# Designs tried in a protein design chat: miniprotein binders against p55708. Part 4

Target 1, 336 residues: p55708
Amino acid sequence: MLHTTVTQLIGQTPVMSIDVPGRNATLVLKIEKNNPGGSMKDRMARSMVIAALQDGRLPPGGTIVESSSGNTGTGLALAALEFGLRFIAVVDHHAAPDKIRMMRALGAEIRYVEGDFREDEVAVVERQRLAAQLGAQLPGALFMNQSDNPANPEGYTGLVDELVAQLPDGIDAFVGCVGTGGSMTGISQRLKRNNPAVRTIAVEPAGSIVFGKPGHPYYQSGTGTPAGDEVGKVLDYGCIDEGVQVTDTQAFETARYIARRKGLLVGGSTGGAIYKALEFIGAGKLTGTVVTTVADGGEKYLGTIFDEEWMAKRRLLDPAIAAQLDGWLFGKARAA

## First folded at step 2 (miniprotein)

Design b12a
Fold by ESMFold2-Fast, scan of step 2:
Parts: sequence; C-alpha cells; structure tokens
Structure b12a (fold): chain B 336 residues (1-336), chain A 99 residues (1-99)
Amino acid sequence: as target 1 above (336 residues)
Amino acid sequence: STEEKVREYALKIWELAYQMLKEGNLDEARKIALEIFKLARELKKLAGDDPEVQRLADKIIELARQIKEAIERGDTEEAKRLAQELMKTAEELYKLLSK
C-alpha cells in the first residue's frame, strides 16, 4: 500500500558503517536526518501528540505549544498538520535560522522570547515560561513540555528495534547527545533491556550542566542544559554509563570533517557525538559495534558550521581536530 | 513484506480512528467505521504466527466491530471512546513492527 501521510514516513532510517579495523571497532551511524522533518525528533513529536490525543489532554482541533530549538518544533509542526491542530513554537535567538524557516514553511506560528541575550547564550528559562503561559491561557491548548513528558523517551523505542534488526551481530556501545535526555533515556533503556552489557555514553556541550560541570555559553543547538535551568525529568541517569563533554570546536570541526571526507552533511551535535565515539575508540575504551545517531542534517547549518567566516569570527576553527580524527581512524592499534 | 503491510494497515487504522474523533456527521462516521472494519479484517489475515501480533490484531478487529455497532445504534460518544482505545492498540502494533 502507498503511504498516505507524511508521519507514516517516520522511521526505518538507514545505517552506515565506518570501519576502524586497527582499533577492533566499527562506528555505525543511524541516519536519523532521513526522517521527513529532517531529524530524529519526528519520532518523539509524533509520540507526544498521539499520547496527548489518546488520553484527552489535547482536544481534537486543539493547539500545541512547545519551547523548541527547531528540530522538535519541525516534528510537532508535521504532527499538527496531520492531526488538524494549531502549533505555536516558542523560540530564542540561539535557534538556527533554517530551523525557524522550516517550521514556518509547515505552518507553525513562531513566538520569540523578549530580552537581551548574547548570541552564545540559551534563553531556555524564558522560552519555557512563555510556552507554559500560552498553554495555560489559550483555549484548547497544551504545552507539550518535552523535558518532562514521558512520551518523549517512549518515542525512540522504534529506533532501537530498527538498530537491533539492522545489526544482527550485536551492539556494544551507544554514544548519543543529551539535551532533554529523552533520546538518551529511551534508546539506552531499550538497548539495555535487549543487552544489559551495552555501554551507553551521553555527550553534552562544554558549558552544559547535565553532568554537574560548571556552566558557560555554547553554540551547539538543541543539546545540553544551560546554567540556571533544570535538567529534564525524562533523563534517567541510571541508564547512562558515562557522561562526557565536547567543545563547540571539537563538534563543529568533526561535522566539517565528515562532510569533506565522507560526503555526509551532519549537524553540530552529531559532530560532537562522532568526535567522542572516535576518541573512545582511539583510546581503546570502546571496541566492537559502536552506534551513534545522525540526529539532523548539516544543510541547516550551511550559514554557520559550514561557513568558514562564521567559524573564524567565533574562534571555532582548529586544524588539530582533523589530525586527531585521522589518527583515531587510520592510526595503528594500541600496544598490547 | 507482510510485516510492512501489517504496519501500514495499523497506521491507517490509527488515522481513521482519529478521524472518527473529529467527525460530527453520523453518515460520514458510518463510512469511517466501515473502512476501519474492512482494514481490520485485512490486518487479521496478514497477522501471521507471532502471539503478540495476533493478540493486538484480535483486539483491533474486536474494537472495530464494537465501533461499527455503536455507530449503527447512533451512540457516537461510545464510538469515540472506542476509537481512542483503537488508536492506542494500533499504535502499539505499529511500534512493535517498527523493527
């Protein structure tokens, strides 16, 4: 049967492997950018909307409201169109411009938070306050509240089931980005139910407070928890074996490296996850099948991460990163 | 594949059940109920030997039958309640087969 709605196209994303035989490891990329909204957030957005409609929190023809950096908002815009709902996305100046344009193209109403913020600051508290206010004040409206919504991690169970089927020889580790904690929680819990020995590593931006390090501004979009905000309640620390930080330079240079060497345009947070996966493989800390997600595509970052002037003005370029990646990918195995 | 068809039918049943929640016209609701029941029958034929898939397929066809009966007696509120249960069951089956 032919698919009749865009949300039917969510999932069944491909995998791509990058062998590191000198390290007894294979890095596997789950190409979540291939979802119709361009990111893995389509899974979670559909899950949240369906749950709210099913339990009556959201009436037919109602309005959904969310604080979004873009990807969640795009997924919610697609779900809203499918289910005859209005969608209001609350955003700040930190959001990538093309993510805002995509939400608008899909009919989302965009609301900006007020206030003076630095370009490298994330206004999460103000975004959440405005979204909650709109959800409470508008008739038939619901603030989805992705950071505390149990349907968020539940939306990722299908991704894991796909991975298990696609990788019949097994999965030894998962390395993924942590923002709300929903994808890390949903993926990690499901992987560990299948095999408790799977190593799960959560990657946050340097300057994010998820694992108790001091906060400072960062450029990475849609990942981490900034200082002054609370880590989402959907994050289950118990299913995470290790939390690590990646710098903006490491993440963005890695995204640029993957584009130039492999022909795959990945987003900044994906670059961070790949950097940390390869660093751990290079150090001999991870072996076997190591999985990460290509959460979204680099085409949303052509005016930022993939623009040399944008990178240079923010002092984010570092040729040493490409050399590190070459060493981990093509260097000799560690001495026994 | 057969699993792809079952997954597609589960999603289509979910969509029709959701349309039932929004439908104010009884004649149109009757058409939706008939479409749901028809798809549920095809889904059951394709369900195969997996006990969990069979359990969910059986629940789907039973809910589809109850929705049709509710609409036939003009009980649109009961039909909408059953449609919500059908959406949940179809979602479960869709997620199970997304492997």
Scores: ipSAE 0.000, ipTM 0.092, lowest interface PAE 23.9, mean pLDDT 85

Design b12b
Fold by ESMFold2-Fast, scan of step 2:
Structure b12b (fold): chain B 336 residues (1-336), chain A 99 residues (1-99)
Amino acid sequence: as target 1 above (336 residues)
Amino acid sequence: STEEKVREYAFKILELAWQMLKEGNLDEAEKIAYEILKLAWELKKLAGDDPEVQRLADKIIELARQIKEAIERGDTEEAKRLAQELMKTAEELYKLLSK
């Protein structure tokens, strides 16, 4: 069909399968990077803006404000353009540079938090404080507050409806990343409403506090909850069967592996979800149709995850990961 | 720190509430409810006089007691309903303390 607006391109994303011979499992990737903003966040950003306009919290021609590491901000910039709104993105230096450039290209106003933060530190508390302040103080402004906004998980129901249509033989498990918890909640609740037996596994970075482990810095962006921040109110632990951690090395080496072996550029959080899905399949803990999302593309990480010198300087390279992945996928390590 | 310990106990309660919801054996579910009750008492001691933390911890203790009573009388449907409410309360407590 001929589409007349960019937002009509949100959704209807394709699926790609990776067979795991000998493990009675198929890993299915929902290619959410194909949304016009380059990530699954387009779905929830538009959902939040529509809800706020419909309930009167956001006036016509108003200003939306959000604390974003990039993907949510890009989605909100697209929604702002659609609805004639101003968008202010509050960011820190942990955000991938090209995500910020994309938001600027779409007309977003970028506001950096003050402070001297390490590259592996997330200034989430300061970002949230500044965003809330701007939302309260600017005329006609609303802090979207994605972590506590019920329209965030609601935005992902269409993704599940697409998966059900694309996979008529059924879905046995979903493995996804936890940031705000919105996508994990929205997807898991809808999948379990359709089939309560679907197993849902949430993946957070090592150093994230979502599942009660000690906090420490991590390089993964757009995922996890760092120490000192609140786990988002939108996260429904009740719809999650298991929470697990993935290291930066596991996530980033897996993203690099998928690029080199399959020709698909995925973001770091996607690498983590794929790693954990394959680990569970390899251990016999997941069988059948196992779904994860390619939440965003690796194009925004060319100067980081896909730069060998950047990885080496931070001691993130580990060739053992490729061997593990070969073992899970093919039952043996493959030649280099 | 005391704050880290309180957060750790809150997550242990949440994790046990999760396990209880998945438990098909009523005797095992009753044991889990008792462990939740004990952890909530310890959390109250460590958290001091925060009114919201005290309110949520007290609700968890009361729900755990009610779940035990429902199991003892063989009321599986009521035990399940109360376990779901306890899970949501434990979730609220952990999120409040994750700050």
Scores: ipSAE 0.049, ipTM 0.642, lowest interface PAE 6.2, mean pLDDT 88

Design b23a
Fold by ESMFold2-Fast, scan of step 2:
Structure b23a (fold): chain B 336 residues (1-336), chain A 99 residues (1-99)
Amino acid sequence: as target 1 above (336 residues)
Amino acid sequence: STEEKVREYAKKIRELAEQMLKEGNLDEARKIALEIWKLAYELKKLAGDDPEVQRLALKIFELAEQIKEAIERGDTEEAKRLAQELMKTAEELYKLLSK
């Protein structure tokens, strides 16, 4: 079992359970932050690259292009190294420096868009346009286009096969974050093929437009779709039983709670998914084995979510959230 | 040359960061923060292939983002602490390119 490539380290992630005995439920965390790129995006990045190589859209030794400075970019950089490809990450002036440094350390070429970028929507459009242009014009290049790429959701089927093997008594529900919709679609479709009765709940930030609610700003990164942007074509609404919103305060206080009570550093979107899973368990809406993913690690958020001054300045601290979580985890449900 | 522009922008950023330390008016501080951010963005684009120049340009942009964010929420104490670090980093880049 000696691995010889970083791609072989993708997947086979562990699970951790948190019992909720007063509510006849167990919350199971699939620890996707343990992928070599630090997130579950390694699965979809590898899937997209392999699909493109197999169907000939991307030649051996070719170049992949994507508009991403986050977890997807890191996953693509790793996949490019594994398959002898070049990766061009198209970024704008709002890209976080540490995310650029991570991609650059992995050999990615960084291309900045040019122009007057007073609004994020203009910069996002220019990033997508430049990435598409480079994919079309450079010899042997392909724009991966994660939001519309069917290999994105396909990349998560292995995660479900792992869960089924790890949880032989069955899975009653899956609660996960929705961004492009790739992971929610891939996981939900495969879970429902194995057991059509599995409840699938998609969590978006309050202010995200995925489920038709009015848009407003939010701090959660790598999840949701902001007003003025397009929901990914890979999202299959038909496999989702319920779409719900989580506030930044609920998500971030939950991430902080899990860190201080369980010693597990989770990202902000994971905090949101855990909050909603525990809220539904607390309300008696979910029982049995309820699964969510630790999509990425809290190590990336030590200067934000886990910094009390950063949280306080944005009015994101609320000690009532810890009390709610304690009530759902350890208290009895109140009679309706 | 590109290096001359990078050096010039580093010098201007240092001067604006010093001005930020002395500024008592929040609206004026917002204008200074925006000007720092614009210069840091151009600096990041022009950094070229030298890893040390790239490292300093990225750090300068990160500090410019944090200063803009601090000023937007009215946190002048944090903005001034960040401006001191920005002055030091910009001066380091300027000296690297000057001799």
Scores: ipSAE 0.000, ipTM 0.086, lowest interface PAE 24.4, mean pLDDT 86

Design b23b
Fold by ESMFold2-Fast, scan of step 2:
Structure b23b (fold): chain B 336 residues (1-336), chain A 99 residues (1-99)
Amino acid sequence: as target 1 above (336 residues)
Amino acid sequence: STEEKVREYAKKIRELAEQMLKEGNLDEAEKIAWEILKLAFELEKLAGDDPEVQRLAYKILELAWQIKEAIERGDTEEAKRLAQELMKTAEELYKLLSK
């Protein structure tokens, strides 16, 4: 079919397997970085905009507002272009210039939050407040509020339908990152409707509060809920069989490992999900077809995760991680 | 006015970049880099509709980010090169708004 808009290219993403020859398991990666906006967030962004237009909360030619310095903002910018809407992205000092440049290139208006923040602070509360204020004050505007928007998890149902078609022998487990909880909820609910026996494992950064652990700072972007913020209402804890934490070192070393051994550039949160999937496979806790998502690409992290000096300065390098991964994948450490 | 604020921030960024070139302590240089980055974020936010002002404000933000990263990895030569370029870009913006 000949497509006429960029958002029509959302979905139909490929799958790739990673061999686990010494285990009764295969790790399957759903390559969501191949969406036109570069991440799986394109699915939920389009879903939220369509739902708001269909139910009348957003008028034709209106303005959408969201708190996002990354993937959700890019997805919303693309959806806004498709439907003739304006998009305002509310961002903080944590926003990387390349992500801002991408949103501006797509026509997004960028609004920075006011305040004096430490370099390692994420101004999530201030971003949410400003986004809500703009949605309420501007004519024809709507704060999308992804963390509380039911159309967020609904946007991921097509991903599951694709996986079922691509993996006809079945899916035994899904390991995914949790931030707003939208993708984890949408994917898990739909997988369990197709097969209630599917095991779902949610991965958050160490320092995230989603599963009630004490909060502390973390470098993983676009995942977790930091201390002082509220866990999103879209997260359905009932569809999650187990919640686990992954450290920045584990996540980032795994992303670097996948790049050097498989030639696939994955983002930090994806590295975390892969690490936990392989840890569970290595422990015999997960068998059969184990699926995770490559939520976004590592090309967004070339100056951070994939820069040795950036990693070393933050004490995030640990060669033991590559040895662990080799052990789980092959039952041996590589001499290199 | 917004234009006066943009001029003020450009001047402060230039002064901080100059201070950084003279700083021998890495911890202090990191603090200066963070102050530059905060001002650069505010500057980019206030850039308004002039394409040349937007271009220079974004270039300042890009350079401020790169300086912070260079300092954090201990690349003092690259940090000095970027700080000199930042001083020049901030001066260009200041002069543009003074016309």
Scores: ipSAE 0.000, ipTM 0.174, lowest interface PAE 17.7, mean pLDDT 86

Design b23c
Fold by ESMFold2-Fast, scan of step 2:
Structure b23c (fold): chain B 336 residues (1-336), chain A 99 residues (1-99)
Amino acid sequence: as target 1 above (336 residues)
Amino acid sequence: STEEKVREYAKKIRELAEQMLKEGNLDEARKIAFEIYKLALELWKLAGDDPEVFRLALKIIELAEQIEEAIERGDTEEAKRLAQELMKTAEELYKLLSK
């Protein structure tokens, strides 16, 4: 079909399987990095904008505001262009340069928070406050507020409809990263409506507070809730069967492993979800068709996760991870 | 200065680690572990990209969490072993920052 807008290219993403026959399991990757903005956030951003236009909260030609220096901001910039809206992205001084350049290239206005802030939870809180203030004070403006917006999880229901059509033999489990909780909520609720027996496992970084563990810093991007921030109101804990933590080393070494062994560049949060899915498969806790998402591409992390010096400097390299993954996938390590 | 704060946090972590090893009350030991955790977290934030300070501070954070978990499940022997390992790590960090 000949599409006429970039947002029409959102969705209908492919799936890739990794068989684990020794464990009676197949890991299925939903390749959400193939969305036009490079991440699954395109689904949620389009959903939020359409809902706001349809219910009149956002007027035609209005302004959308959000605190995002990442994938959500890219998705919102694309949606703003399509619907003739202005987009203001509220960022801090530590925002990744390439993510800012991407949003600017798409016509977003960048607004920095004022003051001296470190790369931590205080800067995140101030970004949210400024975004809310701009949404309230500017004419025709709306703060999208993704963590509390019910259109966020609704944006992921189409992903499940695609999975059901792509996997006609059924889905036994979904393992996904939890950030705002939107994707975990939207995916899990819709999967369980189709089959209540589907196991749903939410993965957060070690140091994230989503499941009540003490907070500390982590390098994983686009996942978790850092200490001092609030867990998103869109997260429905009732649809999640288990919450687990993954370390930066486990997540990043797994992303590097998938690149080297499978030729697929995945983001760090995806590495974490794959690590936990394979750990549970290896332990016999998950069997059958186990699904996770490739939320975004590793191309965004070439200077970090996929840079040997960056990893070594931060003591994130651990060759034991590759051995563990070989053991789960092939029944024993591929090493000597 | 940042260097002075980092050294002060390392000194306090070392002192608390020694106190924890001498503590006979498990509830009090858990409180000390949590205080060590908070100080190590602040040090880890301030350490930024110093790879040795980063490594040792993160290990202290992880050990403090494991000690609290061991106490919670009643594994007093594992809690003692982890506390001894935390003391060694705290001493290593303090010596590094004293250069």
Scores: ipSAE 0.000, ipTM 0.151, lowest interface PAE 18.6, mean pLDDT 85

Design b34a
Fold by ESMFold2-Fast, scan of step 2:
Structure b34a (fold): chain B 336 residues (1-336), chain A 99 residues (1-99)
Amino acid sequence: as target 1 above (336 residues)
Amino acid sequence: STEEKVREYAKKIRELAEQMLKEGNLDEARKIADEIEKLAQELKKLAGDDPEVQRLALKIWELAYQIKEAIERGDTEEAKRLALELFKTARELYKLLSK
């Protein structure tokens, strides 16, 4: 098919397998970085915009407003271009610089939150406040409010239908990152509708409050719920079998490992999901076909995660992680 | 304990849904919808393995959110229609969980 719009390129993303010899498991990566906006958020952003236009919450030619760490904003910028809308992205300095540059290149109007916030501190409360205010005050404007928008998880049904077609022998587990909870909810509910035995594992950064653990700053962008914020209403805890935490070091060292050993540039949150999937496979807790998403690409993190000096200055380097990954991937259980 | 909490939450949702359906003040109706949404989220966590309870809890959660959206847009007739559907769904859930 010859596509004539960018949104027609959303979806039909490939899968790649990483066999785990001796563990009776295969890790399958759904390469969502291949969406035109560079992330799986293209699916959800378009879903939210279509829903708002169809039910009249957003007028034709209106303005969409969102608080974003980058990926959702990029998806919304693409949807805004498709539907002739203005897009205002409310951002903070925690977001990866290349994600902000991408939104700006796509015509998004960028609004920075005022205040002195640390690089590892997410100004989510101030971003949400400003986005809501702009949505309420500007003519024809709507705050998309992805954390509470039911069209967010609905946007991921196509991803699951693709996975089912690509993996006809079945899916035993899904391991994914949790931020708003939209992708975990949409993917998990749809997978469990097809097979209720599918094990779903949600991965949050250490310092995120999604599963009730104490909050503290973290460097992982586009994932987790920081202290002082509320967990998104779109998150359905009932479809999540287990919630686990991954440290910045574990996530970022894993992303660096996958780049050097497999030639695939993945984002930090993807590194975290891969680390936890391999840890559970290594422990014998997950077997068969274990799926995760490459939610976005490592190209957006070349000046951070993939820069040794940036990592070293923040004490995030740990060569033990590569050794652990080698052990899980290539180590074998003792023979009977 | 979990079974008791599931029944307790379903009862509270049904009572709040009936109150919301009879509420004439939109700001108060929005607050009731917000409470129902929160309770439905907790109910989904507690219901775990019951697919019918999960389906009804999800529908209640979605309807509560849609009611808040309709109120925000000033669409009072759509909000009333959704509130009635939410009440019917909450009643179904409560009956399912009652002997």
Scores: ipSAE 0.000, ipTM 0.093, lowest interface PAE 25.0, mean pLDDT 85

Design b34b
Fold by ESMFold2-Fast, scan of step 2:
Structure b34b (fold): chain B 336 residues (1-336), chain A 99 residues (1-99)
Amino acid sequence: as target 1 above (336 residues)
Amino acid sequence: STEEKVREYAKKIRELAEQMLKEGNLDEARKIADEIEKLAQELKKLAGDDPEVERLAFKILELAWQIEEAIERGDTEEAKRLAYELLKTAWELEKLLSK
């Protein structure tokens, strides 16, 4: 069928399997980077906009506001174009220039937070405050507030319906990263509705506070909740069977491994989820069909995760990680 | 003015703390920690009449000492954790001074 808008291309993403026959398991990757905006956030952005239009909080021709220079902002810009809305992206001066240019190219209006905020936690707080203010004060405007918006997790139900159709033999576990908690909540609730025995494992960066561990900084972007911030209200802890932490080195070395061994460029958070899925498979804690998402593409990280000098300068390289991955996948480390 | 000098040193400490947190080379991280220590000592002298500024300046100084100790024993994870605590403290000081 011929589609007439870019957001109609959201979803129907492919799956790719990595067999682990020595462990009686198959790791399945849901390739969410194939959404038109480049990430799974397209699903939740469209969901939030539709919900707000349907319940009247957002008028036709209105304005949506959100604090994002990343994947959510791109998704919202695409949704705004489809529904004839204005989109105001609230950003700080630390946002990458090319991300700002991309949102502007899609018709987004850019509003900068005043001040010089080096700590991302402070920048996030001020961006959230300005976004809320603009949503309250501008005529016909609404602050989407993704971390507390119930339409965020609802946006992921279609992803699960696709997985169920693509994997007719069933799904035994889902391993995914937790940021706002929207995707973990939406996916986990829908999977457990179909099969209550599905194991759901949420992965946060070491230094994230989602599961009550002490906070410290981490390089993983778009995942976790840093110290001083609040865990999103959309996260339903009740649908999560286990919360685990992954280090920057584990996540980034795994992303590099998948690129070099499988030819798939994945983001750092995806590397973390894959590492923990394979660790659990290697330990015999997970068997059968284990699913994770490729939330976004590694193309965003060519100057960081996939740049050896950037990694080396931050002491993030560790060849032991590749050896661990080889051991879990093939029963022992590959001969070099 | 003394107020301008206090703000200048607080900003410099925060910038150095961010640089130290992102530094992968322990020898370079140690040099940054040493500079933070010197600036925190000067800040403490200049802001001794403000008890809250003095408290935060002293905490930064204590954290710099602990980071230097962690680096000396090769504890990279502890050094990074302490660097983050120092960054948070430096940010709190800078915000207090901007009001």
Scores: ipSAE 0.000, ipTM 0.091, lowest interface PAE 22.5, mean pLDDT 85

Design b34c
Fold by ESMFold2-Fast, scan of step 2:
Structure b34c (fold): chain B 336 residues (1-336), chain A 99 residues (1-99)
Amino acid sequence: as target 1 above (336 residues)
Amino acid sequence: STEEKVREYAKKIRELAEQMLKEGNLDEARKIADEIEKLAQELKKLAGDDPEVQRLAWKIFELALQIDEAIERGDTEEAERLAFELMKTALELYKLLSK
């Protein structure tokens, strides 16, 4: 098909299966890294912009504002180009330089917060405050506010429609990462609308506060809610059957394992979702068709997760993880 | 106590980061960065159950690693910026543990 805009390339992503015959299960990966912005966030960014334009919150030729140096910012930059909008990304000096460079290459205007950044929580709060202020004060501007924007979860409904068409034998479970809660909410609500028996499992980093556990630092990018921040209002706890935590070591070793065994480069949060999906399959808690998303690609993490020195210096390497994964994938089913 | 050791390591890391900011010799800066990494690794190991202590200890450790990486790359401007952040973060941890 001949497409005329980059945003028309969003969606229709492929699926890949990993069979676990000893456990009566198949893990299905929805390859969301194939979106033009490199992540599943393209879906929610397009959704938020279209909704704002259609309901008049954002005027034609207006300005969108968001606090994001990651995948959401990239998606918003692409949507802004498509719809003739100005995009202002509010960042702090702690943001990764390569993420800023990517947004700038796509025409985003970068605004740095001012002040003394003695703590990460202070920087996060100040970014959100400045983004809200710019949205309120600039003419024709709108703060997208992804954590509280109902168009965020709505943006993922097309992903579910694709999965249903791609998996005619049905879907028994969905295991996905939770950050703002947008993708977990949108995917889970739509899956349960089609089949209320689908099990939905949300995975957060150990140290994230989404499910009320004590907060501490973690290296997983674009997932979880760190201590000192607020859990997004778009998260519908009612559509989530279970919330679980995954450690950085478990997530990153799993990403490395998938690269070496399957030739697929996945991001760190995806490694975490795969680890938990396989752990539940190995424990007999999930059977049948178990779906997760490859939210973004491992190409973004070649200097971190896939660099042995980076991993070793942070004490994130653990060969026991590969052994666990081998046991779940290729070991005999557990008795009882 | 473990908490007293964490406090003492935070103080030492702050002093080393300050020394690094005043250092004009790159080879000597590498030596200071290596000592900071060693102390930061021990600090992270001893952080205990307080979420704020854990957060600051991990941030100190991450900054120490990033400083070494910047020096290896020859990015002295970035190394200086990170050393200043390390000094501030170590001071905050020290204050937190100093009542």
Scores: ipSAE 0.000, ipTM 0.416, lowest interface PAE 13.5, mean pLDDT 86

Design b34d
Fold by ESMFold2-Fast, scan of step 2:
Structure b34d (fold): chain B 336 residues (1-336), chain A 99 residues (1-99)
Amino acid sequence: as target 1 above (336 residues)
Amino acid sequence: STEEKVREYAKKIRELAEQMLKEGNLDEARKIADEIEKLAQELKKLAGDDPEVLRLAYKIMELAEQIKEAIERGDTEEAERLAQELWKTALELFKLLSK
């Protein structure tokens, strides 16, 4: 099919399997990094914009506002271009410079919050306040508010329809990262509507508060809810069978393992989901077709996760993780 | 020590900022800006809760990013203006940490 806009390229992403024959399981990776904005967030960003235009909350030629220095901002910038909208991204000084550069290249206006912040929680609150203020005060403007926007989880239903078509023998489990809760909610609800026996496992960073554990800092980006913030209203706990935590070391070492063994560059949160999927398969808790998403690409983390010096300085390297992964995949740790 | 590393990073950022002002090749200036950004990011992680040090580190990172953007669009005058601003900011940070 000949496409005429970049957002028409959203979706129809490929799948890749990693067989675990000793455990009667196959891990299937939905390669969401292949969306034009580089992440699965393109799906929800387009969904939120379309819904707001259709119900009149956003006028034609209006302005969308969101608090995002990451993948959601990139997706919104792409959607704004398709629908002739202005996009204002509200960011803090903790934002990754390369993500800001990408949003600017796509025509986004960047608004920094005022002042110096010692904690990410204070910066997050201030970003949300400024975004809400701009949405309320600017003519024709709307704060998208992804954490509370019902169009966020709705944007992921097409991902499930693709999976069902790509995996005709069925899906036994879905293991995914939880941040706002939009993707976990949208994917899990639609999978369970088709087959209520599908197991859904949500993975958060150690230090995230989504499942009631004590909060502390973590390096994983675009996933979890830090202490002092509110869990998104779009998260439907009722469609999640189990919530689990993954450490930064487990997530990042797994991302590094997948890169060197399979040639696929995945983001840190994806490494965490893969680690937990393989841990459950190794323990005999999951069998059959186990699906997770490659939410974004590891090429965004070449100076961090994939840099040995960066990892070593933060005490995140642990060769035991590669041994664990070898054990789950091949029934034993690789010798030499 | 952490304090020693923070001062070392600030000194190197200042030296690189001065080198960037003297650089006539835009590709080389971009590489220097990239190195400054990386050092400022490392310094930020080690600076703890000092709000003045953090403010200057973030400003250096932002200016390095803006310099790279100006170079990419061929705006050499803006890149030079921003490089001078980055050098002044780096000098301010170095003086603060040298006390």
Scores: ipSAE 0.000, ipTM 0.072, lowest interface PAE 27.5, mean pLDDT 85

